# VH-VL binders against Flagellar basal-body rod protein FlgF (flgF): the designs that were tried, part 40

Target 1, 245 residues: Flagellar basal-body rod protein FlgF (flgF), of Caulobacter vibrioides (q06171)
Amino acid sequence: MDNALYVGLSRQMTLRRELDIVANNIANANTTGFKVEDLMVRTEQAKPAKTLDGSSPVKFVMDTGVARNFTQGPMTKTGGDYDLAINGMGFFKVQANGGERYTRDGRFTTNPEGILVTQAGAPVLDDGGGQITIDPRLGPVTVGKDGIVSQGAIRVGRIGLVRPDDLSTFAKDGDNLYRNTTNTAPQPVTDAQIHQGMLEASNVQPVIEITKLIEIQRAYESVAKMMDNTAELSRSAVERLGKIN
Below, E stands for the ipSAE of ESMFold2; O stands for the ipSAE of OpenDDE; V2 stands for 0.75 times the mean of E and O plus 0.25 times the DockQ between their complexes.

## First folded at step 15 (VH-VL; framework fv_latikafusp)

Design K126 (from K123 with heavy chain D57N; at its last look DockQ between E and O 0.02; V2 from the best seeds 0.00; counts 0 for: pae E 2.5 > 2, placed apart)
Fold by ESMFold2, look of step 15:
Structure K126 (fold): chain C 245 residues (1-245), chain A 122 residues (1-122), chain B 108 residues (1-108)
Amino acid sequence: as target 1 above (245 residues)
Amino acid sequence: EVQLVESGGSVVRPGGSLRLSCAASGFTFDEYGMSWVRQVPGKGLEWVSGINWKSGNTRYADAVKGRFTISRDSAKNSLYLQMNSLRAEDTALYYCARDSYGDWRYGAFDIWGQGTLVTVSS
Amino acid sequence: SYELTQPPSVSVSPGQTARITCSGDALPDQYAYWYQQKPGQAPVLVISEDSKRPSGIPERFSGSSSGTMATLTISGAQVEDEADYYCYSTDSSGTYVVFGGGTKLTVL
């Protein structure tokens, strides 16, 4: 009896975690570069097979019990000179929160000093870990598919893409950023491309997430009702024993 | 002078095979994606297949999936299209085109060859 | 199943403005490209990424995109502009590419 109530409480705690994850996914359905999350038991993963297309969507289990699906979201045009999308596997490097951070969110701008920054003001790092400075007098910015940033004939820098050996080593760090949870530096990526004037949309499918939310709510209420009925049966049994005595 | 020159077009029977070649010159071949585009007289342009600049990632139009194979040889600066199980509707002028981005979806074809004619008939 | 729809023909007099349209459901999210093809010749890119003019293309060529429609505009059309014009873009998934059916521009 008491075991059944303990199992019910444990299930409710798991459902509350799932609810938080699904709610976060829904809240980020319109967040550039966002990768959908799921509650998952930690598993061993085989290394990816060689592929012949431009994508290799592999879900990696995180140590916190949250899995993140790094499947590329759709790329859509914006026309913005500082909007960049990654086609393929890779992350931009930025300087944030006291260290190197990584993102798929290519919404960039310049600060008053001309430094290429994220929407939150974090500098975008070149392939050597330095800042990229844009001089507005040199004309419009061109970013090539290889990440070379130019203004006219002047090479300003190179945005390099990186990835970890194992994507599960990237943990959420807020503000659409990831941190590297290991001491091994991510490696340069050579078969992904940058597209200026486009952004990567979230890979969240909102209708699917809303359906999950409803199912989690129903499961939670069902467990709560089962626990209430069990407590009432226990109370009734004690009352009946008291009447006999 | 930037140039693409197609070759290998001929008359073949239905069910036959043919290999098209495209020789590139005047630019760094390995920096660009490549595509095959065909045109039937009296019809418009039709994208057939594309290949990325380095990774060998390939894509095919639905009409040719499983029958055509695109490949490239950076040592020869050449693009190829192996066409198997040819059908009458594959009769067209086949163009070789350079893709400025390296992905057939998100770039422009800024350089074209003059095409090579493939005729599928008995 | 994705298609780009163009009118089959457009006629203008020399010096007039020609407008060639291209309709497609994915055009709000995907760039359009325009190619000019003269008889017996390979296509030539005249407009890139909705509105960008490649080097060597006359300034009378311009492009725009609004909603599900892209437009190639030739201001002050000349006799040498007589050609077939194709729009080109990708579908809503960003996976496949398609050309429009083509528009024959006649400059009388």
Scores: ipSAE 0.530, ipTM 0.762, lowest interface PAE 2.5, mean pLDDT 85
Fold by OpenDDE, look of step 15:
Structure K126 (fold): chain C 245 residues (1-245), chain A 122 residues (1-122), chain B 108 residues (1-108)
Amino acid sequence: as target 1 above (245 residues)
Amino acid sequence: EVQLVESGGSVVRPGGSLRLSCAASGFTFDEYGMSWVRQVPGKGLEWVSGINWKSGNTRYADAVKGRFTISRDSAKNSLYLQMNSLRAEDTALYYCARDSYGDWRYGAFDIWGQGTLVTVSS
Amino acid sequence: SYELTQPPSVSVSPGQTARITCSGDALPDQYAYWYQQKPGQAPVLVISEDSKRPSGIPERFSGSSSGTMATLTISGAQVEDEADYYCYSTDSSGTYVVFGGGTKLTVL
């Protein structure tokens, strides 16, 4: 009976985490460049903590991490000179949180110094890891499909577009940023294209997430009920034993 | 129904002025870039002018720069082309076209009018 | 000025594949757009962003870009595809936008 409670608790913890992830997905359904997340779960078999016969293992549910779905989000046409979207697999390079970070959020602007930055003020990096400086005197910015940034006849830089060898090595670092968890640098991308005047919308599907949310909630309630029942049975058993003695 | 309707085309003398209008309907006008494209009968397409909806930035072909002015009126869902100092070589059918990307640089002209004929002759 | 060069004419038999090329120095960096124009009609966008087919355009229409050349391909050309085709693009600076000279496609 105790094992059932522990198993139930384990499941509840996982469900709670799933709930948080789904809730976050829903909350970011309209966030530019956001990628939907799922909790990876597995069942682990272990010896029971307390059983009458001690012979049957129990199964615990545990999470193994968060998986991100990096499928292409819908492309939204904005007409903004600094709005960029990636078609294909790749990430913008930015300088944030003390190092190189990566994002699919192409909502860029210029700061007072003329540096191309994210909405949060993080410099957008070129293919060489340098900042991109825009001079308003040179005219409007044109970004080619290969990421080359030009003002008039002047090439001012090339948008850094990179991709890790393994997408699972990218960890979320807040504000639609990813960090590389390995010592291997992401590689330049040549098979993805930049679209100026567009933004990539989130690939979250709200209806699916809502459905998941409901399922998770139902599961949570079911487990809670099971635990309550188990606890009651245990209590009753103890009471009965007490009456016999 | 998404539609663009040009008007204002007529016969004018060299040095004269003319204002073309393009009435948009069936879509949110302010979310799209607009361009004028002209075509001499039996000849190819020539981009004339464009306006970005977001920045309001305008651009003109060299052939019309300093003489033509593109503008838009959101309240009227209309695009205009003020043509001054008209020349014989300005004779053409003038199309207004919607750019779905919001800027002429992209060239995604997904909706076109039927055109209005401008004739410049002495 | 920026220029896009197209062949003046292309001829194909019905059911054959027609290829219309557009050459421009900025095409490695900039997207090409293709327009179809039939006599007495306004142009129709048939390909955007080098290879994207707008809704309503038959699947036989496709586009590609490599180097300084963009290509409109019509697989299984039909008589109704007889028209003038124009490519459109901007230079790398965004200073110049231009239509190609146009290609008359004849389906014989």
Scores: ipSAE 0.581, ipTM 0.813, lowest interface PAE 1.3, mean pLDDT 92
ESMFold2 (binder alone), look of step 15: mean pLDDT 90; pTM 0.916

Design K127 (from K97 with heavy chain G102S; at its last look DockQ between E and O 0.58; V2 from the best seeds 0.00; counts 0 for: pae E 3.1 > 2)
Fold by OpenDDE, look of step 15:
Structure K127 (fold): chain C 245 residues (1-245), chain A 122 residues (1-122), chain B 108 residues (1-108)
Amino acid sequence: as target 1 above (245 residues)
Amino acid sequence: EVQLVESGGSVVRPGGSLRLSCAASGFTFDEYGMSWVRQVPGKGLEWVSGINWKGGDTRYADAVKGRFTISRDSAKNSLYLQMNSLRAEDTALYYCARDSYSDWRYGAFDIWGQGTLVTVSS
Amino acid sequence: SYELTQPPSVSVSPGQTARITCSGDALPDQYAYWYQQKPGQAPVLVISEDSKRPSGIPERFSGSSSGTMATLTISGAQVEDEADYYCYSTDSSGTYVVFGGGTKLTVL
């Protein structure tokens, strides 16, 4: 089969994945704490398939993974006592899916036991890895920029704010959660601040993503057309040869 | 006592340059975002420039972009505004202000200096 | 460009309630701050995060925000409250900060 068809197929596969990523970005443009993703691609040279004309090595487009852009999203006020936003590089610690997980989604609340939890019910962890318990009898909660949680004059805990040495080691784990893929624990963060009553919006830029979407679609169509043309040429060639014999 | 003291304001000709300084005392300077705000006498407040606590993020109002440079020196607990290519419309009292957070974009300007007067006149 | 709009002036009699409004498209998403400035003085923060009163600010000062409008309320205005008041907020993107045009409060 023609090398062009293989190359085209490879490109189409990558484009499809890009399309999915962009679509996901758009879908999560209003998701608290969501970070925009991009497909990392590389071109790999490979030996051509057997062709009649002895074609040169072909280049295939391959994906190398998904890159997350962890740039700061805009912070939006909510006025919620348990809504927290991180300004800077860091993640909230939560207990979910059987272990410690991380999130930029600061939509927190208290469960019936008074434990600070995510919207999904996962406990928010303090700097020591423990749960944070709020006692309604102690009054409203104040969260300082340093993450200290207080009720009146009583310190009830400190929000666990951590950062991995390498952000690429964080993998998505659903529900706006990340998991650490290494054995090295993320470190406490001291150069980021917490804003109570605010949430971090997604850093997705919808206009940019839509533009990307259009470009990807056009590219996909172009490749499809190329493949069709190549296939037609091949068919024609075979037919011509058949007529000669 | 928490205090900001501006200096460096003077009379300069159009096209000239001037460097403003703001000396901070009474607080940990490196923990706060800082801004310059100017006010034409008898007119309103205008944000000019901001710098985060680490100095890695600087922003400017459109009116001064490309001409002004905000910087800070932690060792000297000082904020600076380098003003180049000065125009008559830059004439104003210039305040330095501390943000309540490490980023001037979020939080309040809770501490102000008394301002330093910059006059651009031919 | 993002703008905050204030009335140029508000008048109130001593003991009455003064309300100064600030309108801006980003105010649903960003906190409003209020500053008081008396003649020949630097601005003073009087309201933070829409409705928080800093220490040292009289209780008669309060703030609220609804939709695209923030309001500074001075209950029982006093002669000493005569000043210019400025609202302050960030734009919707969180990129820039803007002051309102200011409101001159006269207490007659």
Scores: ipSAE 0.782, ipTM 0.892, lowest interface PAE 0.7, mean pLDDT 92
Fold by ESMFold2, look of step 15:
Structure K127 (fold): chain C 245 residues (1-245), chain A 122 residues (1-122), chain B 108 residues (1-108)
Amino acid sequence: as target 1 above (245 residues)
Amino acid sequence: EVQLVESGGSVVRPGGSLRLSCAASGFTFDEYGMSWVRQVPGKGLEWVSGINWKGGDTRYADAVKGRFTISRDSAKNSLYLQMNSLRAEDTALYYCARDSYSDWRYGAFDIWGQGTLVTVSS
Amino acid sequence: SYELTQPPSVSVSPGQTARITCSGDALPDQYAYWYQQKPGQAPVLVISEDSKRPSGIPERFSGSSSGTMATLTISGAQVEDEADYYCYSTDSSGTYVVFGGGTKLTVL
C-alpha cells in the first residue's frame, strides 16, 4: 500500500460522512420544520447566530461535528386550527422526555383530556410552563399572532416562544425536538409571530442536495478508480520484479 | 388614528432620482413589515419593494431591482424609497402599505396610505 | 416569474352573484387575499386567508380556494360593490409577493 492508497481511503471515509448528511437532508425535505445540516469544519470562531426572522447573515449552529442551518423555511397553508407556524426567531416549548424540549414543528392536536399536544403526545407549554386545555364545548380555537389562544371570547392561554442566546446549545432529541444542553434557560421572545393555519416547511433545497449527492458519488467513484489503478500498477511492478531472475 | 402618509412625489426627468417618504402614526411602527406598491392611473397594482420590521431583510420586484432602495427609520417612524435611474414606466401613484405581520410575506396589507404621484417625463 | 391571473372584467346585475377568479401555481400552498379599490381610493382588504372576512366587511363577500384557483364571491351584488378587485399572494418559495392583474366588476 502507498501514500496514494492511504489518501484515497481517507478521502472515501470523509465522502461517506458527507453522503450520510446529504441523504438525511433529502429524506427530510418534506419534514415540517426540518433544518438542513452540513459538515462543519470551522472551529473556535463560530459564526454568530443573530436572528431567525430572515435577516442576514445565515445562521449556522455546530452540534457534535454537524452544523444546522436554522434559516426559516417557507410557510405553507393547511387551514388546520391546530397547525401553527412561527414567523421569526423562536421555538415552541413542549414537555417531553423528562423535561422541557423545543421545536419548530407546529403540528399540534388535542388528546382525549383536551390538552394541546404534539403528534407524539407531548403537551405544548404556555408562557408560564403550564399545559393548555381546550374545551370542545366552547367552539373553534383561535390563535393570535401574539400566541393568545382563545375560544370565542374566552382566553384559554398563551403559547410562548423561547430562544437560546446561542443556537449551538440546542441539540437534537428525536421526534423533531431539541433539548437545551446548558444550564441557562432559553429566554422568552416577543418579536416572532405565530400564524394559525400554516406550517413551516423544511428549509432543505432539494435541487442543491441532489447536486451534492451526484458530486459526492462521482468523487467517490473517481477515488475508487484511482485506488484500483494504483493497486494494478503496484501489482505489475511486483510481477516484473519476480521475472528479473 | 392609524395612518400612513406618503410624500416626495413630483415630476422628474428620465435618469433622475427621487426619494419617497411615508410617515406612520397611531401604531407601533417597529412591529410591522412595510411595502411600497405602485399603480399607474387606470391600471393595476404592482408590488415594488418590501422590508421587514427591523430593516435587515429587503426584497424588490425585478423591474426595480438595482435602481430602487427601500429603508426605514424607527426613530422617525418612517419608510423610504430611494428611486434612481428613473424611467418613463416608473410613472405611477406610489402607496405605502403596512403588512399585518412583521414581514412583507404571508400576511395582508391592512393599512394603506393615499399615495404620492411620481411622473417621469421630459 | 410567478403571476396571478384574473379575468379583466366581470359584469352582473344588482342582486345577482358575482364570482371573480384568480389563478396561480402557488395557491394550493399559499393563502390568497382580496382587495377592493374604488376610483380615487386606496385598496381595502375584503377577504383574508382565502375565506376570512375582516371586521366591517359585508357578509355578502366570501372567498374560497381550490387547487390553483381562488374565488371571490359577492352574493347579492349591490351597485356600491362596483370596483376593481385584486388578488394577492406569496410565491412557492416565500420570497416574493404579487398582485393579480385586477378585475373590474360592473354592477349594472
Scores: ipSAE 0.475, ipTM 0.749, lowest interface PAE 3.1, mean pLDDT 86
ESMFold2 (binder alone), look of step 15: mean pLDDT 91; pTM 0.928

Design K128 (from K97 with light chain S93R; at its last look DockQ between E and O 0.66; V2 from the best seeds 0.00; counts 0 for: pae E 2.2 > 2)
Fold by ESMFold2, look of step 15:
Structure K128 (fold): chain C 245 residues (1-245), chain A 122 residues (1-122), chain B 108 residues (1-108)
Amino acid sequence: as target 1 above (245 residues)
Amino acid sequence: EVQLVESGGSVVRPGGSLRLSCAASGFTFDEYGMSWVRQVPGKGLEWVSGINWKGGDTRYADAVKGRFTISRDSAKNSLYLQMNSLRAEDTALYYCARDSYGDWRYGAFDIWGQGTLVTVSS
Amino acid sequence: SYELTQPPSVSVSPGQTARITCSGDALPDQYAYWYQQKPGQAPVLVISEDSKRPSGIPERFSGSSSGTMATLTISGAQVEDEADYYCYSTDSRGTYVVFGGGTKLTVL
């Protein structure tokens, strides 16, 4: 019976974490470049408990981490010269938080020095890891599908896109950024393109996430009911054992 | 000289098959998305199918889905449309068009061929 | 399925301004493109990305997009502008692209 309560508590902990993930997805359904998250779990069967009166198989889930779906979100027009979308598997490089960071969020602007930056002020990096400087006196910026940045006939730089060998090595670092958790540098991409004047929408599907929320709530209530019933059965068994004394 | 040349249009009976080709020249073929666009004589333009610059992303209009297959060959700078289970409604002039972007969408068709005529008739 | 709606015809006299409209629910989120087609010819791109005029297109051609409507404007229409005009765009999810039904411009 104690095994059943332990399984119930373990399940509730997993469901609470799953709820947090789904709530975060819903909150970011309109966040540029956001990638939907899911809880990675597997069902593990604990070794059967052995008692004098027999044993029951016990099942519980083990939380093995979080998965992030990097599927392309839809691209939408903005008309902004500093709005960039990536079509394909790749990330912008930026300099933030003491190192290189990565993002699908192409909402850029210039700072007073003319450096191309994110909305939070992090410099956008070119192919070689350098900053991209725009001279406001040279006219509007054009960004080609290969990432070449021009002002009129003058080429000012090239926005480099990168991708890790394994997307699971990218972890959230706040401000819609990812951090590389390994010592292996992400590789330049050759199969993604940039589109100026568009932004990538979130790949969250709100109806699906709200449906998950409802299912999690129902599962939580079901486990709570099972735990209440198990506690009552344990109380009754203690009363029977007291009479056997 | 940037050029797209379609070929393979013919008269075919309903239920038959036909393969259209489009030869590209004068530009770097592998940097652009490509599409097939058809037009019934005297009627409007209808997008049929598209393929991205790498060939891994293809899309079809609902009217042709499951019957037509688009493909491209980088070595020959060529775009193809395999048309199966042809119907009378498929009778049209078929254009090959280059998308200005690397996809079958999000850009403009800035280069067109002259078209190849497909007639599906009993 | 997603559709772009155009009037079937527009008539103007030479020197007048012609306006051809294109209505579609995805136009707030997707660029519109305009093609001119004269009889026996392949289409020619006239307006790109709502309002950009390609090189070689006369200055009398302009475009705009507001809400669910894109508009091709020909200021001071000439007899040579008599043609069919098609708008073109993608659906809201980026699944596929569509042409409008076309508008026959008559310049008397």
Scores: ipSAE 0.629, ipTM 0.826, lowest interface PAE 2.0, mean pLDDT 87
Fold by OpenDDE, look of step 15:
Structure K128 (fold): chain C 245 residues (1-245), chain A 122 residues (1-122), chain B 108 residues (1-108)
Amino acid sequence: as target 1 above (245 residues)
Amino acid sequence: EVQLVESGGSVVRPGGSLRLSCAASGFTFDEYGMSWVRQVPGKGLEWVSGINWKGGDTRYADAVKGRFTISRDSAKNSLYLQMNSLRAEDTALYYCARDSYGDWRYGAFDIWGQGTLVTVSS
Amino acid sequence: SYELTQPPSVSVSPGQTARITCSGDALPDQYAYWYQQKPGQAPVLVISEDSKRPSGIPERFSGSSSGTMATLTISGAQVEDEADYYCYSTDSRGTYVVFGGGTKLTVL
């Protein structure tokens, strides 16, 4: 009986985490460049606690982390000169939080100094790791599919587009940023293109997430009921024993 | 000069097969998405199939899905359309078109061939 | 299936302004493109990304988009502009492109 309660509790904890992830997905369904997340779960077999009934090993559900789905989000037109979308697997390089960070959020602008920055004010980095400075006097900015930034006939820079060897090494770093968790630098991308005047929408599918949410809630309720029933059985058993004595 | 030249159009019977070719010249072929667009004489344009610049993503109109296969050969700067199980309604002038980007879904068809005529008739 | 709707025909006198409309549910989120097709010829891109005019296209051609409607405008229509015009765009999910039904422009 105790084992059932522990198993139930373990499951409830996992389900709660899943709910949080799904809720976050739904909340960010309209966030530029947002990638849908899933909880990775595994079942572990453990020796049961000493129970009166000599129960078999129990299985616990444990989360192993969060998996991020980096599938391409739909690209949406904005007409903005500094709005950029990546078609393919790659990330924009930005300078944030004391180091190089990565994002799929191409909502860029210029600061008062003419530096290309994210909405949060983080400099967008070129392929060499430098800042990109826009001079309004040179005319409107054109960004080619290869990431080359031009003003008129003048090449201003090239948007840094990079990809890690293993996407799982990118950890969330807030503000729609990713941080490289390894010592290996992401490599330049040559098989993706940049679209100026467009933004990549979230790859979250709201209907799917809502469905998941409902399923998780149902599962949670089911486990709760199971636990209640188990507790009741235990209580009844104790009462019966008390009556015998 | 940037150019696309279609070939392979002919008269075939229903249920038959045909392979269309599009030869590209004057530009770096592997940097562009490509599409096939067909037009029944006197009717409108219909997108048939698209392939991205890397060849790893292909899409088809519902009308041809499962019957047509789009492919490309970078060495030959050529686009192909394998058409199987042809139907009378597949009769049309078939254009190959270059997308301004590597993905046919995003960008303009900025270059067109002159088309090749496919006739499916019993 | 995603569809783009165009009027089947538009008539204009020489020197007047022709407007060809294209309606589609995805147009708020996706660019419209316009093609001109003259009899016996392949289509020619005349407007890209709602309002961009490719090199070689006369200045009298312009494009705009608002909401679910894109518009091709030919200011000072000329006899040589008589052709079929097609809009096209990608669907809302970014799966494939679709052409409008086409508009025959008559300049008389």
Scores: ipSAE 0.860, ipTM 0.938, lowest interface PAE 0.5, mean pLDDT 93
ESMFold2 (binder alone), look of step 15: mean pLDDT 90; pTM 0.914
ESMFold2, look of step 16: ipSAE 0.600; ipTM 0.806
ESMFold2 (binder alone), look of step 16: mean pLDDT 91; pTM 0.920
OpenDDE, look of step 16: ipSAE 0.835; ipTM 0.924

